VH-VL binders against q9nrl2r1430to1533. Designs and how they scored, part 329

Target 1, 104 residues: q9nrl2r1430to1533
Amino acid sequence: GGVHELSAFEQLVVELVRHDDSWPFLKLVSKIQVPDYYDIIKKPIALNIIREKVNKCEYKLASEFIDDIELMFSNCFEYNPRNTSEAKAGTRLQAFFHIQAQKL
Key: E = the ipSAE of ESMFold2; O = the ipSAE of OpenDDE; V2 = 0.75 times the mean of E and O plus 0.25 times the DockQ between their complexes.

## First folded at step 19 (VH-VL)

Design cc33 (framework fv_nezutatug; at its last fold request DockQ between E and O 0.93; V2 from the best seeds 0.87)
Fold by ESMFold2, fold request of step 20:
Structure cc33 (fold): chain C 104 residues (1-104), chain A 121 residues (1-121), chain B 107 residues (1-107)
Amino acid sequence: as target 1 above (104 residues)
Amino acid sequence: QVQLQESGPGLVKPSQTLSLTCTVSGGSIDYGYTWHWIRQHPGKGLEWIGSIYYSGRTEYNPSLKSLVTISADTSKNQFSLKLSSVTAADTAVYYCARGPYTSDNYYMDVWGQGTTVTVSS
Amino acid sequence: DIQMTQSPSSVSASVGDRVTITCKASQSISEYVAWYQQKPGKAPEPLIYSASYLYSGVPSRFSGSGSGTDFTLTISSLQPEDFATYYCQQANSFPLTFGQGTKLEIK
């Protein structure tokens, strides 16, 4: 990761956070509100954590950054049935992400 | 970058079980995504055999469902295909592939190199 | 099961030609078609996802379009490296299915 790669990761994370459908992904799922989530999802992750990893230069390759974002969506679809608002938001945000990720 | 490599026997006798393994490097099979097996008869089209999700859930082509098992070994970072009761019709190049885990758009973004399997007496 | 019918089965064309390949789904799949290029002895390589979005590194002479049941792949000015077999894939629902392929040959 060079300076241009880090700027691209930061710009993409900012675009994801600002997207209308980011609301299920901003922070980790609450164990109190969703008690069984962490029994099913073994590698939780969210946009705030990904952004912190970008800010700390923890991604060495674009593929590592992409994998964390895809893990975030994979967790959403694994836990949430297709007809839920969370899964529908995930579908739209992931489609947006796939377009943006081709620019990396 | 993630890479996929198929391995297994090139020759299998009729009625036996075909067993193939896909070894994944540059990424982890339990770190998201959907992992696929596809086959192609030489000079013919592609056929999706089945998939395994990063969580271990599976989906199979209904035409093969009673004959196919897909499994994963996360400690080896591998996923495998077993196809029982093979015939000459199962002669093909077998590919493993990766795609994003989605709700409605299962395209495949990384493919292995393929391994040729011949079913012959 | 969603059948993908690809046309034509084969095309002979010259460098510089415009080539269009079509793919028809047996029921609506929205925009959820992918296109792959396969050269002899090689694995398929992704070209297009979601009907119209090019993968990184795919030349801009490739384009895709369509929605519902009718989809096209277009090569605007054929290059020598484009002679290959092309497959469409419906990505909307299991079982995932592919078109029969279109072999693009040099005249």
Scores: ipSAE 0.777, ipTM 0.921, lowest interface PAE 0.9, mean pLDDT 92
Fold by OpenDDE, fold request of step 20:
Structure cc33 (fold): chain C 104 residues (1-104), chain A 121 residues (1-121), chain B 107 residues (1-107)
Amino acid sequence: as target 1 above (104 residues)
Amino acid sequence: QVQLQESGPGLVKPSQTLSLTCTVSGGSIDYGYTWHWIRQHPGKGLEWIGSIYYSGRTEYNPSLKSLVTISADTSKNQFSLKLSSVTAADTAVYYCARGPYTSDNYYMDVWGQGTTVTVSS
Amino acid sequence: DIQMTQSPSSVSASVGDRVTITCKASQSISEYVAWYQQKPGKAPEPLIYSASYLYSGVPSRFSGSGSGTDFTLTISSLQPEDFATYYCQQANSFPLTFGQGTKLEIK
């Protein structure tokens, strides 16, 4: 149970979660708050889910990890118009991710 | 990692419909991202034809919109291009590509090898 | 539509030379420009996204800069394998558009 060095995926997830623009992505969208979300988004995903997958070593390739993150952003832009706070946050967070992903 | 491969007839007669398919491996076309068709006339530059989002929503080049249809078949993990009423001007190498789904930054990070289509009688 | 005016159309340079290619957008597109390298008979390969960020595996001699309407691709020291045609692309809005291309020939 000792402290160990984070994997590249773990570290990136931590950085994404800590980013100021992560708030739309931390957890799955609430069906109560957004009743039609799951009618539109068929493959929902969020950073907490991705983090769990990382912790369970479910990602064998960087591309798999990247795909989940990109799905997360894709869902955001699919559901949220460009002028929404969610989309704007997503834009900034995705830009950050794209830079970091090149290091994987 | 994802790979894209174009396929379809290399020769099409004028006035016919050009049909191409992009087969995606190493990733699912309904798992995020934006999927693009681009073409390049011999000795010329690149021209964007259209795109399809992982959701199935499409964007088309206005100059070609009336003639272009892009669709996706998730069961085959393919997306396709149909260009109707082709002329010699549609002779080109056709590429499919993938890029991130963004709000304002649609670059293409993975390309197929391209397939040559010649329009000739 | 956003027009991307790329220049020069062609350039001949020697190994070791510094090469600069420019693209001008007809309207401001922030940093949303991508650059591609295309070798003869091959598909375009991504070099740069968001004006200045290199894809993994792209040699550091490549660099991109610019924001708004004026963008530049620079090869600091040309290598033999850099013989290719280069294209800029505005990625900001549909329809997506490319520059006319710059054919870089090694002298």
Scores: ipSAE 0.931, ipTM 0.963, lowest interface PAE 0.4, mean pLDDT 97
ESMFold2, look of step 19: ipSAE 0.638; ipTM 0.902
ESMFold2 (binder alone), look of step 19: mean pLDDT 92; pTM 0.945
OpenDDE, look of step 19: ipSAE 0.885; ipTM 0.947
ESMFold2, fold request of step 20: ipSAE 0.648, 0.638; ipTM 0.902, 0.901
ESMFold2 (binder alone), fold request of step 20: mean pLDDT 91, 92, 92; pTM 0.939, 0.946, 0.945
OpenDDE, fold request of step 20: ipSAE 0.930, 0.930; ipTM 0.963, 0.963

Design cc34 (framework fv_nezutatug; at its last look DockQ between E and O 0.89; V2 from the best seeds 0.00; counts 0 for: pae E 2.1 > 2)
Fold by OpenDDE, look of step 19:
Structure cc34 (fold): chain C 104 residues (1-104), chain A 121 residues (1-121), chain B 107 residues (1-107)
Amino acid sequence: as target 1 above (104 residues)
Amino acid sequence: QVQLQESGPGLVKPSQTLSLTCTVSGGSIDYGYTWHWIRQHPGKGLEWIGSIYYSGRTEYNPSLKSLVTISADTSKNQFSLKLSSVTAADTAVYYCARGPYTSDNYYMDVWGQGTTVTVSS
Amino acid sequence: DIQMTQSPSSVSASVGDRVTITCKASQSISDYVAWYQQKPGKAPEPLIYAASYLYSGVPSRFSGSGSGTDFTLTISSLQPEDFATYYCQQANSFPLTFGQGTKLEIK
């Protein structure tokens, strides 16, 4: 415990969460609200889960961190047609992430 | 880091089925990416053949769609290409590649080394 | 299908030269363009995505620009290792399509 400087992964997660287009990704999709989601998406993930993994130092390589973020976006695009608000938000957030990921 | 490697017979007879496999290491094919097949005829440019998403959904080049099948085997961490009824026009270097899963921006950021396939009697 | 018309087909240049390659899309594709470099006997390697963003490890002498239908790849000061064939690719929609390529040769 204690106050420390954010790692690159922590900082990027903070930036993603604070982004205007993060709202579809902040937490896992509700099975109650979207009953068929987990029939379609087999590896659900969200920013709060990724943040927890970062905090627990579960990512040993940048590629592992990137993979989880990409999975998060992939799930969004797999479930949501491209003309939905979720997909549009995801497209913008993914573009932002791809730029930031080049710095890792 | 993820690596891709193409494999399969380098020689195929006309009218037979070309079969290639892309083996992925350093990453899982069912973990949130798009996987592509591209080919390059000798001295020519690049031609997209088709793609398979981590979910198993596929996209095919319309010019080849009736002859192409792309599949994935997650247990082997491989995805494959089958091209039926080949002719000399199918002689090419075949590449597999990976890119992000997107709604509208499909670029390829990791490529295999390519494998040469010659169609000859 | 979206056609990518790449020009020139070939260009001869010297080390230190500024080189510009152009791709024109048959319809507007926003900034959904990627650029690749291919050396003889090798697989293509990614240079640029989303029209203007360099992949990690790509030298800063490479740059991409454009939006809509007109796109350019620029090498500000050509180096010996840059002699290769370059391809643009539209990433907007299926079927994915490439430009016919530009062979950059030493003068």
Scores: ipSAE 0.822, ipTM 0.934, lowest interface PAE 0.6, mean pLDDT 95
Fold by ESMFold2, look of step 19:
Structure cc34 (fold): chain C 104 residues (1-104), chain A 121 residues (1-121), chain B 107 residues (1-107)
Amino acid sequence: as target 1 above (104 residues)
Amino acid sequence: QVQLQESGPGLVKPSQTLSLTCTVSGGSIDYGYTWHWIRQHPGKGLEWIGSIYYSGRTEYNPSLKSLVTISADTSKNQFSLKLSSVTAADTAVYYCARGPYTSDNYYMDVWGQGTTVTVSS
Amino acid sequence: DIQMTQSPSSVSASVGDRVTITCKASQSISDYVAWYQQKPGKAPEPLIYAASYLYSGVPSRFSGSGSGTDFTLTISSLQPEDFATYYCQQANSFPLTFGQGTKLEIK
């Protein structure tokens, strides 16, 4: 909720975007480049969309913000095998997120 | 905040099927998490029964795999446990729990209150 | 399956004491250990994930350490509300397994 939580959401999203392992998560997966992605992943989401939702004050509760970020990682792990660069980047970025989320 | 609540019968006869439901509030079961069933036998430790992912994929304890089914009903925001052919050894407190979906570790960050199930003639 | 062995099975201690509880995995599991506190008649509560990270709201007197096979939960200055049973859990691979528990009792 409140204005202080929305500032914290923005700060956290900025830190996620700046992280070296953010590259798989910056924008939605291209259907042209990855044709089967949207057959497997039913609730796509990415950092640019989450950041836009923060900027528009669309998160009413901290749990809603956290849920969108967790969904982003879950989609990565559901689609990508564990040994891929995408899954490894997701693992490291999620660990960073879990540490930073303790500040919420 | 997300909350989990188990429901189901407290007393079950041997050889029957135990059916439990976990009702989730404050969050959606098809939103990016993994959902677990764990039990605790009287005076003993905790045993993981199985899990269901937000996508519907399941993982079961191999010792129970032929006896256990976990399913989800997204319209009711519930996931359930069925354990067939129960014996007195299945007497326990049953918990549902949530954890983040990760690629290399499986932690449980929210637990239900637990429901006691006794298997007795 | 990975066995998790806790020691001791029980600890009798006074308020203000430093208490350590250990957990040993039957094979290497990196840092993939969680710790839970369970008070009588209540569900387990999460304390620590990834061997050493405290969940939000967990008092700073709790700490965890370890990697590989040997893990420790420490309470630096025991408080009355800390008398409970503590469980470790390996989070590395299925089937997920828990230690047998350590009951912490007031002396």
Scores: ipSAE 0.480, ipTM 0.876, lowest interface PAE 2.1, mean pLDDT 91
ESMFold2 (binder alone), look of step 19: mean pLDDT 91; pTM 0.943

Design cc35 (framework fv_nezutatug; at its last look DockQ between E and O 0.82; V2 from the best seeds 0.00; counts 0 for: pae O 4.1 > 2)
Fold by OpenDDE, look of step 19:
Structure cc35 (fold): chain C 104 residues (1-104), chain A 121 residues (1-121), chain B 107 residues (1-107)
Amino acid sequence: as target 1 above (104 residues)
Amino acid sequence: QVQLQESGPGLVKPSQTLSLTCTVSGGSIDYGYTWHWIRQHPGKGLEWIGSIYYSGRTEYNPSLKSLVTISADTSKNQFSLKLSSVTAADTAVYYCARGPYTSDNWYMDVWGQGTTVTVSS
Amino acid sequence: DIQMTQSPSSVSASVGDRVTITCKASQSISDYVAWYQQKPGKAPEPLIYSASYLYSGVPSRFSGSGSGTDFTLTISSLQPEDFATYYCQQANSFPLTFGQGTKLEIK
């Protein structure tokens, strides 16, 4: 691929990935490392998957993009108690996302 | 854009069960959101009834917990409220609402227009 | 339960006025406060979340501030369409609770 101007979705994903609190969300949870994860989380998703969907222009509406991002956070909060590092990181990253998403 | 619409009987007799449904359009219940029921007695403020997550997890107002059941049908993109043994005190406008799925910051960013329920013999 | 004490219960003001509504939580709730506007016969509409963040589309004359137990909603220059009832809500923990409301009336 050549140099091109990032769409709003692409730019936001880049910002999310670069955020200090993105580490729980960069890729799908390992079933080996967390054996019960997929028994609890039925619609797993991560930033690398969302980025691929953006790259493939699978999001026709901003609401669709937002839904996937919110799903990503909901999965985190569903699985991780609120006092965990993952949940705390998710809370901060979600707040950041909500601010940025208003520009979409 | 996501829209919420309440539906159900506007009149319920005392001791019966109030049953309402919230239909979601322009979005899916089966995503990263929390879904809420709130009511407002005539001329009064807002009272939170309960909430449900797409996972089926529920939270209820302790003052109503023994009488309230909230459920979701993702296949119909609906979630419902049942309030048993109603009295005149349950006369109110009932709202369904949506907010982000969170562990510590629950606010409602989309509301239905509300539906009036009167409890009367 | 966390109580939200809102003040004043009612206020009369004129177009162009600066209006301040306060909400006090019975315990510290960080910045987990939302504000809503409700007009007669209508559903509440969200104004602010996380104490100070405006929802998209909300005029910039609205602002929120506060953390811990004391929170404020401010309308810098009141417009005709701003006459309504306003509610604060703590979003910190269940059960979710609202302030009793502030009715903003035209003087």
Scores: ipSAE 0.020, ipTM 0.744, lowest interface PAE 4.1, mean pLDDT 92
Fold by ESMFold2, look of step 19:
Structure cc35 (fold): chain C 104 residues (1-104), chain A 121 residues (1-121), chain B 107 residues (1-107)
Amino acid sequence: as target 1 above (104 residues)
Amino acid sequence: QVQLQESGPGLVKPSQTLSLTCTVSGGSIDYGYTWHWIRQHPGKGLEWIGSIYYSGRTEYNPSLKSLVTISADTSKNQFSLKLSSVTAADTAVYYCARGPYTSDNWYMDVWGQGTTVTVSS
Amino acid sequence: DIQMTQSPSSVSASVGDRVTITCKASQSISDYVAWYQQKPGKAPEPLIYSASYLYSGVPSRFSGSGSGTDFTLTISSLQPEDFATYYCQQANSFPLTFGQGTKLEIK
């Protein structure tokens, strides 16, 4: 956690948000629009929530930040069959994240 | 940071059930990863046994499907392997491992230290 | 099932040498190959994922390449700690499968 690490986490989250494939991950899934989502996904998370946790300095270790990002992708793959637009977007964004995370 | 440690009996008699546990520390087993069992025979190299997802879903090697059960205990932060009806061919070093949950790219990024299991009378 | 065939089965080399290990998949697996290093009595350790991407902390003398069916692991200048057994793994489809290993020995 120092100021240098928080800047790196923020930079990475910004890159994820700007990526073309971020659209399934920007905000939590709507319970009204997807009623069964929260029956299946027990620990929901999204980029806006992760960004707020970075802003509030809630990540003490890089591994905690990485775990939240990986949880976000895992929820996508658990809920969405692999041939869906959501799962395909998740696959591409996760691959991008794995490359960027080497810099942490 | 995340560490995995295998535990269980080192000697098992033929026809019995082999039971191993992987204890996870420095991270939560239900936090969005895939958890694997792999074994290594000196003559055969590495063999994937099966996996359990953070959600509790499982995947098994088809060659072992009716003999293998993988389960998780979230309260103990552990996942386990049961292999029934063992023979001498099941003598190996058994590893647990972690990897990211992906749609198409299942590699392992953390390994346990391994535990040796011998099947003999 | 996708078979992974490594070559050579063993190689004898000196410190400072450049070593290349190859792995061939029985069908196309895109770039979904991982490489592991294993020292005697120890667990495998990850080196490379997705054919060419190094894990954090892996020395830059290690590199990977390939796509489709043919993949390579290269060590550009061997160090004493690099003498080990190396495994490739296809990560594309279940069941996950490994190459038989390449033992890199001191000459």
Scores: ipSAE 0.569, ipTM 0.892, lowest interface PAE 1.9, mean pLDDT 92
ESMFold2 (binder alone), look of step 19: mean pLDDT 92; pTM 0.945

Design cc36 (framework fv_nezutatug; at its last look DockQ between E and O 0.87; V2 from the best seeds 0.00; counts 0 for: pae E 2.2 > 2)
Fold by OpenDDE, look of step 19:
Structure cc36 (fold): chain C 104 residues (1-104), chain A 121 residues (1-121), chain B 107 residues (1-107)
Amino acid sequence: as target 1 above (104 residues)
Amino acid sequence: QVQLQESGPGLVKPSQTLSLTCTVSGGSIDYGYTWHWIRQHPGKGLEWIGSIYYSGRTEYNPSLKSLVTISADTSKNQFSLKLSSVTAADTAVYYCARGPYTSDDYYMDVWGQGTTVTVSS
Amino acid sequence: DIQMTQSPSSVSASVGDRVTITCKASQSISSYVAWYQQKPGKAPEPLIYSASYLYSGVPSRFSGSGSGTDFTLTISSLQPEDFATYYCQQANSFPLTFGQGTKLEIK
């Protein structure tokens, strides 16, 4: 507990969450709203889950953190066709992430 | 960091099947990336062969599609290339590579060192 | 298929020179172009992705620009270790395709 400076991972998650294109990624997809999602996506993940892992210091390497973020995007592109709003948002957010990830 | 290593026989007879494996270390192949096979004939440029997504979905070069099969074995953290009915034209250095899973931007950010395959009787 | 026409095929230059390599796509591919450097007997190494972004560790003398159909790789001041073959790649759609390469040789 206590107040401390954000780690690089924490800061990047904050930036991702605050991004205009984060809306498809903020939390896990609802099985009720998207009944077939979990038949297709076998490793679901979202920014709130990644944030929790960061807060729990579960990422020892930057590569581990990056892998989870990439998984999040790959899930989006696997499920959503290119012309969907979700895929388009994901494309922009992923591009942003790739730039930021180079600084880790 | 993630590393890729190609392996397989360096010599294949004409009409036989070329079989190569890419072993990935330092990362999992079922974790949000696209995995590629590329080849380079002696003294020539680069040719994309095909790709496999973390989900198992594949994309193939149309010029090779009928002869190419790419598969993945998550238990071994490997993905493989099979090229059937090879000829001398298939003599090349074969590379495996990794890139992001995207909708629009399939660049390759990690490469194996390559393995030479010669097709000869 | 999208064709990538790379030019020149070869270029001779001296250390300190400014070098420019061009790729033209047969159709618009937005900014989805990657550049690679390959030295003899070695695998290609990535330099640039998304037309203009350098990979970590790539010297700042390398730069990429362009959008649509015309793309450029520039080395602002050539260093001895930069003599190699360079390839562009369109990364927008399958089949993925490469330029034919540019061999950068010492003058």
Scores: ipSAE 0.852, ipTM 0.941, lowest interface PAE 0.6, mean pLDDT 96
Fold by ESMFold2, look of step 19:
Structure cc36 (fold): chain C 104 residues (1-104), chain A 121 residues (1-121), chain B 107 residues (1-107)
Amino acid sequence: as target 1 above (104 residues)
Amino acid sequence: QVQLQESGPGLVKPSQTLSLTCTVSGGSIDYGYTWHWIRQHPGKGLEWIGSIYYSGRTEYNPSLKSLVTISADTSKNQFSLKLSSVTAADTAVYYCARGPYTSDDYYMDVWGQGTTVTVSS
Amino acid sequence: DIQMTQSPSSVSASVGDRVTITCKASQSISSYVAWYQQKPGKAPEPLIYSASYLYSGVPSRFSGSGSGTDFTLTISSLQPEDFATYYCQQANSFPLTFGQGTKLEIK
């Protein structure tokens, strides 16, 4: 976790946010719009929260950063059936992330 | 960084229950991965036994599903395999493994060292 | 169940050779195949996921290709440390299944 590694985390988060399939992941799921979400998903997370953690230097290891992003995708697949727009977007964005994460 | 280590008895008698534990270090089992048990019989290839998701949901090989149980203990950062009514055919090296939770691509990116289990009288 | 048929079962080769190993799936699995290397007494180690993506730290002499039912693993210039058994795995659906392995040995 040095200054160079934290800059790489920020660059990757920016690329994820800019990706066309980021729309389900930008902010936490609304409890009002999706009332049962927080009964099923125990560790909610989203790109805005991950980006804030990068800005606050809360990730000491690359593995901690990767784990939060993987948790974001796993929550999507756990809550959303395979054929939904959310799960399909998650699948494509996760594949993009796996390629980019090789550089960490 | 993430490391997996199998533990359990190396010798089990026929008809007993085989119990194995995988201890995870350098990462957390409840963080959004899938966790697998795979075995390799002497002179044969690899056989997937089953998986447990970070949420506790399980998938089992249909050939074993009535005999196998996979469970997790998040407080110990461990997941476990129980295989009931073992026979000599269950003699194998048993591996635990991790993969990302995906919707369509269940590959395994970290493997344990393996533990040898012999089923014999 | 999706069967993975791997060929050849064994191959003898020299350092510097190009080696190709194939897997055929009994039905289409898109590009969802993984490849593993296993040395005697050791666990399998990941090489490739999604048919063609090298896992982190894998030497660039390894490559994968294919889609649908036919997949290949290629080692472009064999090194002494590459003598091992190689397995393909279909990753598309449960139950997850492996090819029977290809043993690569020194000639």
Scores: ipSAE 0.504, ipTM 0.882, lowest interface PAE 2.2, mean pLDDT 92
ESMFold2 (binder alone), look of step 19: mean pLDDT 92; pTM 0.946

